# Designs tried in a protein design chat: miniprotein binders against a7ua95r516to809. Part 195

Target 1, 294 residues: a7ua95r516to809
Amino acid sequence: ASLSLLSISDLVPDLQFIFFWMSNAIEILYFIQQKSPAYMQTIELMDDKAGSKESLLSATISANEEAMTILEEVIMYTFQQCVYYITKTLYVVLPGLLDCNPFGTEPSSEQCRRAAGVCVCAVCVMPEAVRRVVSVFQTTSDLLQQYQVHSEIQSQMFAYLFFFTNVSLFNQLIDKGPARGWFQRSRVLQIQASVKILLDWAKGAGHNHLAQKFFAKFCSTVTILASPPQQLSQMSWKALCAEHPSLKPVQLHRILTQYQLMAELGPLPIWQPSSEDEAYIYRTVDLLESFENH
Short names: E, the ipSAE of ESMFold2; O, the ipSAE of OpenDDE; V2, 0.75 times the mean of E and O plus 0.25 times the DockQ between their complexes.

## First folded at step 14 (miniprotein)

Design fk7
Fold by ESMFold2-Fast, scan of step 14:
Structure fk7 (fold): chain B 294 residues (1-294), chain A 83 residues (1-83)
Amino acid sequence: as target 1 above (294 residues)
Amino acid sequence: DPKEKVEAMLRAAERLLEEARKALEEGDFERAIEEAEQAIWKIMRAFYEAEEHGTDPEVDLKLYEIEKKADQILERAEEELKK
């Protein structure tokens, strides 16, 4: 479990090396893509010496295809290695986000000034558990900027990191939440505040669109669970499905059942699934999210 | 008194919401976002305090309504800044 004890800062030297190679491979690939057509055109227009032109064209095409294939493999491999190490670190620190309390301590001006790239809200202090998660995202952003990795690759990396975070938090809440008391409204409000700190960081970093897209499922879950009982009990099943399209029927049913139990509500006839959804709701195989990219 | 604290936070959130609305109308979208974000954080704290110390359903619903209005102002101001 020594890997699980490593902080993101301990991985920076290795990550710098991987980001360096990834950035260089991307730049070389783009150079070849931009210059290859012009070079091929030059060969096409060249005066042929005893039929050597066709041989030169064939050799050039083969060399360019080989070089681009190798560079694409290097980019893929280095990207996957970065994601692997970063997500391993995230996996260790994410459970702490579900157990911390942003409302437990009054904020101070000194703590607000010392926030690591995130503005501390006047009514909330960033818990250490949240700071550890933000640190992983901030270090990743810093390395991408240091090595001038193209914005499209940066977006793909944060898309995956947000996807991974969303799936990890959702699965942990659904699977372990009942035993841990995480479905109690006071705990959900703490979780919602912690998630908002992460989302505010993403907005400040220029990744608001990605965060909105890839955190949708977990955000819907905490939004429902944080809802006032009187308001939520007046919502129909159809209205809840329409407001939370990221949730599968079985997931929404599970969340509402936990909400009902924790809020000590009576029977809720308005949360009835459609006849077509009822059989699907009872399939446990669809409850947890897959880490596979669909 | 926890109830008085929640009511004070509700009033503060209402003030911030009104300031956000005025900023939006004036075309000061950055200020509208700032005031709306502050309102949302005040409301989240108020929900937590109310839940911990016992809820008044009317206050809880009023906090919910203000949060929805703040979210709407935030979305509109962010869309305007994209233009």
Scores: ipSAE 0.661, ipTM 0.892, lowest interface PAE 1.2, mean pLDDT 82

Design fk8
Fold by ESMFold2-Fast, scan of step 14:
Structure fk8 (fold): chain B 294 residues (1-294), chain A 83 residues (1-83)
Amino acid sequence: as target 1 above (294 residues)
Amino acid sequence: DPKEKVEAMLRAAERLLEEARKALEEGDFERAIEEAEQAIWKIMRAYYEAEEHGTDPEVDLKLYEIEKKADQILERAEEELKK
């Protein structure tokens, strides 16, 4: 009921079809937007006998508006279908990113080469689980390039994919982390390295701004959990809220509670929320993010 | 010796950070980014090795400080390249 063995390559023919139609609709829309003013001027310069010019101009405006509406609907539908299939594939491969070790093997000279558009650092190796995630993003980028999709649409698509990835990884870490041991500092450092491989790919692909914006919550979480105990214990609740504005008080409280427990810093709370934040935390049971983009 | 390995990584990261700072000062923003990124990766490996073999608060503090400086160099160089 499982797509655990489904490769992004298996979806390429279907995605090719959808990208083809999306690209064509975008190009036709652009053509209408660019050529319509010149055609309107041609009509305005024609002989006007018994209002024929006014009727033709009105009819042309109406027809162009209808065509543009239909094209916009086609673009939106095909865009949403691409996002649907790509995120469905991402959902299957993302858990592996939280459960792999980039530091497990010293990299060979061959592994220091670029792999799937990502530079492999001499101090880490791209795990198979991370490679599967990068392959989904790389295939998406390749399809956008193949069909010459405008950079604005490419940015919108990667914004959605990064949003989805951030929510998926954050929810899995918070929900399953305690049972999986993912809050142990060694495991967090492995997760941080895996995420950095993905973020370095995004930077190389020209999406650094989008990655920074949409991965903020998960990056804040991993940054806090990877912090040295002596450094983190010196920070106030207010300072942590200021440095990690993407985290809700209830999320920050859960993260810090897990950190204190795993770092064995003692039974009494070190990070005390403000009275207002404490009241909010006490009242809420929802820690997880929604996949709905408002 | 795991401690010697971590200390060697710390020294390598400090050297990369100094090279990144010099590149930034010279207006070579692409090199500054490259050196800073390499420093960050070396720091991440050093953190992991130190955690696996027992933490040294002094080493962790030094790694944190150079990580912070590398992040600052990276941000400044990236802002300059946007211009």
Scores: ipSAE 0.716, ipTM 0.908, lowest interface PAE 0.9, mean pLDDT 83

Design fk9 (at its last look DockQ between E and O 0.56; V2 from the best seeds 0.70)
Fold by ESMFold2, look of step 14:
Structure fk9 (fold): chain B 294 residues (1-294), chain A 83 residues (1-83)
Amino acid sequence: as target 1 above (294 residues)
Amino acid sequence: DPKEKVEAMLRAAERLLEEARKALEEGDFERAIEEAEQAIWKILRAMYEAEEHGTDPEVDLKLYEIEKKADQILERAEEELKK
């Protein structure tokens, strides 16, 4: 049934319902937090007759704690449901980024560029695959603003979406890249341009810091793979680790192995891991990223 | 001719980079960002065209160098705007 949810527009009614209840729970929680100190101060000023002050104070503390716990659970549950629905859509549309060509011969129409809400230069076109991903992000942003969701929760939502996007793209590239030809440099350059469109969207939407943080692993991978052989072959393993701290040794080693193969730089390894890293370059369990990290 | 197309894009990117550098020096950070972004997109297209039609390593390195310089201008101009 997940394939029947190929576009974010099919998801909007469900998301509207979930965002409505999430925003209501946040609003009620904020009201309780603002009201609770004043009410406790009023109780503290009351006469202590027959223990009524202590009983009222105890009941008020218990009611506040129970209400806040329930509301926090509702907020958490609705947040998780939003992430679940949105990431199912992302899961379906993200693989197309690895198979599209933003350097096509047909330039995008001016109306199409403006409709996507992304500034794209005249030297490339926004592929439909990229537009589908941008639409998921833009629709999510529009809904969060429509329901006036607190800015910190909006940031947390996009942190999860960017994290998911990074993991999905990285894992598919590493896992399927050899069979699909995605390590060929011309393909890497197409992928780089497609990801730049996403990064430009994130910057225009006010999420540049989150995108820089959570796309780092995939962006580092693409940056290495796109590098000219003459430049990359001059860099030591240590220098590459320092320049790309988001990559684990096993990941960097795999990327460089594929690079050397595709660039036909000969069978002798160019990049020799440091003594400290040699223990880790074959840890296959660490090669792919987990969706459970953040 | 693909080689002529790549060379034209390289020259256009060099002009944009120089205009972006001037804008950064003048404190016109919004223009610096605009021109650096245009340079970056020109370079990305040029690298792709060069890879598709075979180019020598010196052109490839020059495109890479210009992209790196444009990235630096972009990051510096964006940092100054946030102050």
Scores: ipSAE 0.769, ipTM 0.928, lowest interface PAE 0.7, mean pLDDT 84
Fold by OpenDDE base, look of step 14:
Structure fk9 (fold): chain B 294 residues (1-294), chain A 83 residues (1-83)
Amino acid sequence: as target 1 above (294 residues)
Amino acid sequence: DPKEKVEAMLRAAERLLEEARKALEEGDFERAIEEAEQAIWKILRAMYEAEEHGTDPEVDLKLYEIEKKADQILERAEEELKK
């Protein structure tokens, strides 16, 4: 099937199978860890018939260690498979988020408490492009809860998915943004609003801290690009670096250069990198984020 | 008039900001968050409309100032709820 046709709903049966095994493996591992000491004590209290106790204890230890090792491998493998399938789905839907106009539809106003803007409430129509992204995350959350996956594994899953999403969105914006007009302030405001809907979902789902942490780079980029020219032109390179520490010097320089071109601003000496950063702004290898740095 | 629409949205955001500030001062942090978030959404929409219909730089700066104040209220209220 073309990757372009892959929906999260199509993957649910496969994901259910993987989550089932992951959850079971975690549960069995936990059971072995909790019961192993008591089992060893029981063997130790048995009548020491000539060397049989020591051999049984050794065999039991070895069997438990082997079982735990296999279970850890199963957990790791199933986790990786879940991430692989979910990230493939995200890869398909994330570009739509950058082209989304959340302002095009007037919120069906009267019943929404947040009628002042875009809202994720049941009364407000979430833009379809945003809904597709949220659906991936929601489906993941629902599956994790359905199979009662350990909270730490849930946190790790969302951490990686938010990381992946941030890297994907950031790289697309930096690489394709100029050609697609995503650096135009009106488009940036649309992107900002679309991402805010996603962040509001993450907040409602209990993942606010993870979302803020892992989306920081993309959010900083969007915040700079959404800034009024009158305001941003008064900010020095040093001030921008301090306000947006998630951005590497090469990334900030690229953003400001594209902003300058878009806003038809002349050369701004105030945006000139410091002598310390001057060597780093030419490190084009550091411009795009890597998926491997997680 | 698009300009009148943006000005109306600006006034609405200012009212929401004031309610958020009042709620924060009263120690109603949940309400402060709600009102601040509404103000921010109103501002984002107003900024978008202003950009599409020709930005008055003074209005744009005022919208930005309100957003910044709303963010500050939001942050403070969220910090107080974590205590």
Scores: ipSAE 0.730, ipTM 0.912, lowest interface PAE 0.6, mean pLDDT 89
Fold by ESMFold2-Fast, scan of step 14:
Structure fk9 (fold): chain B 294 residues (1-294), chain A 83 residues (1-83)
Amino acid sequence: as target 1 above (294 residues)
Amino acid sequence: DPKEKVEAMLRAAERLLEEARKALEEGDFERAIEEAEQAIWKILRAMYEAEEHGTDPEVDLKLYEIEKKADQILERAEEELKK
C-alpha cells in the first residue's frame, strides 16, 4: 500500500540507490571480462617456482567464476527490483489513461511545444493522467542515463515496461471496458489519442522499435474499435487476422462483438471466423493477457 | 455548425497531408514527419468531434483514408531518416 501511494518522484532516491548498485555491478563484471585474459596471460608467462603456477591459475579461474556469478545475481536482483517499483507505480497510474480526454481542452500555440519530451499538436493537450504515465517512463530513462547503464539493459528495461503497459491496458479495456463505457467509439478515440501521446514519447526517446513491438496488441484493439463502420464492415475475418496478427481469435472475436454492440450493427457474415479459428474463439483462458512475459 | 467544424478540420488535414507528401517527395523528411504528425492529430480530433455530434459516413471514411495515408508518409519518412 505504501508503494502504491508514492509517485515516481517519491521513489527516485530509492531507485537511484538500486540503479547505482546495478551500474556498479555491470561495470565490475565488464572489468573482470576485459581484464581477466590479460591477467591469465601474465600468470602463464611468469616463472613457476616450486610448481605453484598451476595452483595460482586454478585459484584465479575459480575466483573469477565466483565473482562473475555473484555480480550476475546482483545485476538480476537490482534489475528485478527496479522493474518491480516502476511497474507498481505504473499500474496505479495506467487506468487514468483510459478515462481521460485529450480533446477536452484547446491548447494555446505555446502548448504545442514539448511537454516532458512529448510534442502535442495544437488540437490536443496532454491530460494529467497521461502526464503521470509519461513521467514514469521519462524518470526511468533519466535514471538509466544518469547511471550510464549499458544500452542493452536499457532496451530490456523498456521492453519489459512496454510489455507490462500493453498487458495492463489491454486487460483493463477488455475486462472493465463494457461497465465503464470504454467501447463507445468516442471513448475509444480518446484512448487512441492518449496512447498516441505515449507512443510519441517512446519515439522521441529512441524506443520506437520496442514500442511498436510491445504495444501491438493494444494498438490493434484500439485501431479496430476506432474504425468507421463503412470501412470495418468491408474487412473479412481473414483480412483482420492478417492486419492484426497479435490478436488471438478469442480476443478478435470479443473486440468485434463489442464493436457490433456499440455501432448498433447486427452479426456480419464477413466476420465469421475461419474454420481454423472457429474452435479458438471460445477459449476464455486466452482472453486476458498474462503478466508472465511469455 | 458541428458538421461545418468537422468539414473544416477535414480540409485542414487534407492540406497537411499534401504538405507532408510534398515534403517527402522533396527529400525533406523532417518536415514530412512534422506535417504528417499534425495531420494525424487533426484527424483524431475531427473523428472525435464527428462521433460526438453526429457522423456523415462519407466524411468519416475520408478522415480514415487521410489518417492511413499520413501514417504511410510518416513511416516512409522515418525509415529514410534512419539511413
Scores: ipSAE 0.728, ipTM 0.912, lowest interface PAE 0.9, mean pLDDT 83
ESMFold2 (binder alone), look of step 14: mean pLDDT 79; pTM 0.732

Design xe1 (at its last look DockQ between E and O 0.79; V2 from the best seeds 0.00; counts 0 for: other shape alone 3.395 > 2.5, SAP 72.151 > 70)
Fold by ESMFold2-Fast, scan of step 14:
Structure xe1 (fold): chain B 294 residues (1-294), chain A 120 residues (1-120)
Amino acid sequence: as target 1 above (294 residues)
Amino acid sequence: SLRKRAEELERLAEELKELVEELRRAAEEEGAPEEVEALLEYAEAMAQAAKSLARLAEVALERGDPRLARLLLRAATILMDLASFLMKEALRLLRELGDPELVKKAEELLKEAKELIERA
């Protein structure tokens, strides 16, 4: 059961079976729901001279409710299995997104053109690390489409995947960012560009609302870190909190403190939170996001 | 074993579906009440769902997921039990209006289905 490297493509055969069971369970659930009304109406309208009407209605309602409850459990079980395997793959590939450079260093000859006697190259390319993350989302979308999974289930799947991605990226940036130089402006701009590729993919896939909702914390963080020093210095603590409601006070204070240390354009003002906010700023347990809390 | 149970349930569900189709034709020819046709039609639908679930359980067992197989078989058993009950009530309402050989065949299948369900 030892496994050092696992790609999304390695999981596709197993994922196909899980989507197969989920899709079939959904179809059977809908089949029962579609067949029941006409039958129930006919029995309710029957002449009960034989004394069986109540028994028939009771038995049918009870059995259908029990079977549908189990089918919903099957759907939930297979949904959670898909989420588990996909997020396990995401967890491995997501850290690379924080270190990659979407602006490129060595553009291919296909990306270069001559302008005014100098070589002008298109240096913005999808980094391999970003491509790996997009591939996980695209493969998931392809499998949901292949097995004709209902749009509401598809939306729930991407809601969770975006939630997981947001928490993973945010925690990595906050926990390891200062030591790895990820708070430096040039690195933040690279991270922002990489995240935009993921958000653009989500928009193209019809999940813009979900992406905006579930990436809010990480997007706020990146937006703050990418903001010009002059712009941030003009905002009060209260105004910053109001503009970034997805961030807890302790998280926002940490981000701004690191931004101040990494800024190249001179000293920034010290943002002083209220006495109530200060109580939270010194609670380290509230700094990182949890995957298990609801 | 779960595999044997899944295979037996799939077979019984298919046999019940076939028998229900024959009983429906006999009921229409004999002028049975609309309620009898509704019972048989819904019994056929429940048996079809049970067969599908038993098939999915077999695949789950082949892939090494006995937990999923048990859930699928529980649902299949509930639906098969309902189908059997509806068919039994249809036979009771049909009585002398039905084909006596077809009714006897149905009663034998229902007995076999009941034994499988009770072994659960």
Scores: ipSAE 0.708, ipTM 0.867, lowest interface PAE 0.6, mean pLDDT 80
Fold by ESMFold2, look of step 14:
Structure xe1 (fold): chain B 294 residues (1-294), chain A 120 residues (1-120)
Amino acid sequence: as target 1 above (294 residues)
Amino acid sequence: SLRKRAEELERLAEELKELVEELRRAAEEEGAPEEVEALLEYAEAMAQAAKSLARLAEVALERGDPRLARLLLRAATILMDLASFLMKEALRLLRELGDPELVKKAEELLKEAKELIERA
């Protein structure tokens, strides 16, 4: 209820202050790291009649090191605040992707429905559940660009957001999928289409490599579940592990068990784990992913 | 208070920056050595950074984040202290400047900055 009304647009004013602090701290840190050495080199070459050059260089090095340490702490603190606010909104909107029908027939807003035929807004033609997730990513991208945040920090931000998205979607699918009917083939195809829209956004935004890396587990899961039975039944366990290295043995085993059940392929196991994997297919502690990254 | 310290540090950083620019112009007119210009340029950059950090701390206090404000002010204090130190060394090398009133004003500002830093 109250949490479902929390949108990224409501948080933009707070995020603007945090990005302002972060970007300024980064600029000063960059100056100390990249430009101060030229001044220190000039001081090193100075003719030192009074013998004060060693004291000057020592004090300068010490001040630079201490200031850089504090500025790194400021950047870390502000980055963590951004991540906290942004993932709070992602947590609210991500479940809708698993229930979404991207093949649906109606526009996502009343204003776009009223203006049918003249709508030029991509948000108006996109399914609402997907639009809400894209809006979080796009708003984040816009803020990072507006405040000219260093490209390395921008990449780290999206790496974490994609990691969070993957963990959230994978865990919900594995944990809630049986009760919600998300392992039905028609539903999996809808989920696959919705994820495609997110991947297309990431590619267009210049984050394709990050998305491919951090969505790999969820995408592998959906790819397996969407496969036709005649294709999947012809693949060995070893071949599936090689094709989907992001999946742990317990995860792959669970996915294949659900696939066999929903495709009504009988109770006899079709995919036999290798002898080295047999010890791991029942490790339920490894089934769900942690939100802490590697 | 923390807010009063942030305001004082911003004011002193701005005054130091303005004085360094005046010293740089005087040094150029009298043909001062390149190392004096380098010290003054570095001092100006550090004073500008300290001013910026103090201003960020004031905003953090307005937004109710005293933890962030304390971090920003500590960094600002370190950079202001460095700026003051660099300017003091530049002034020592500029003893024969034709404007002793400017040198006297600079020494008084550096004394005020040292006292503010030591109160922390």
Scores: ipSAE 0.730, ipTM 0.896, lowest interface PAE 0.6, mean pLDDT 83
Fold by OpenDDE base, look of step 14:
Structure xe1 (fold): chain B 294 residues (1-294), chain A 120 residues (1-120)
Amino acid sequence: as target 1 above (294 residues)
Amino acid sequence: SLRKRAEELERLAEELKELVEELRRAAEEEGAPEEVEALLEYAEAMAQAAKSLARLAEVALERGDPRLARLLLRAATILMDLASFLMKEALRLLRELGDPELVKKAEELLKEAKELIERA
């Protein structure tokens, strides 16, 4: 099947098995971690009449450690598989978010039309492109809850998915934005509104802190680009660096340069990088974000 | 085949669990010390975990993931060995207590358990 046709719904059957393995492995691991110390204490309190106590304790510790190590490997393996499948789906739907016009009257989803009442739920009123992205995250959340996956693992999964989403959207915006017209003020405002809908969903789902943290770079970029020329032209390089600490100097420089070109602004001395940053603005290898750093 | 091994390990883990449960009941009836009960409870839990892991391995094989299945079976085997070892230590303690009937029963059950493990 072409990657273009892959929906999160198509992956649910496979994901269910992965979550099943992951959840059960976590449960067994935690059981061993919690119960083994109590049993070891019981062994330690036993009379050492035959010198076998130390051997028993050693064997028990070794077996538990080995089993726990393998279970951790199972958990990591299944976690990686989940992330792999979910990110493939995100890869397909994320480009649509940048082209979305959330201010347009897009027809309500067919599913909500079949219900005799106009569903006014937050998801039903979302633009289709935003809804597709939210559907991936919601399906992931639903599966994690269904299989009662430990909260720490849930947080790690959403952290990675938000990281991936931020990197993907940021890189696409920086690389293709000028050519696609995404740096035009009207288009930027559409992107900003679409991202806000996604962030509002994340807040409602209990992931507000993670979303704010991991979307910071993309949000900063969009915020700068959405700023009126009259306002942005009054901000110095240092002020922009301070306000947008998630952006590397090379990234901020690129954004400002493209903004200047788009807005037909003359040279702005106040946007000149500091002497400290001047060496870094030419590090083009740092321009795009890497998926490997997480 | 890896599938046959997984099915066999699940069966053996269940049988070991049943043997441990039987010994635990007999130990309780004879008023065995708390240390013996704790060891047998631990052995039972490990046998149950091994059974669960073997079942997960079967599902992994059905879904075409032999790598995952091998990891799960390896963990299951370790837990079965631990369960058997704990059962053996419980039997040793029971011998020291000098209850001939319980000791005889425990020896029979341990013999069965050893035969099961040797087949795994």
Scores: ipSAE 0.713, ipTM 0.865, lowest interface PAE 0.6, mean pLDDT 89
ESMFold2 (binder alone), look of step 14: mean pLDDT 86; pTM 0.854

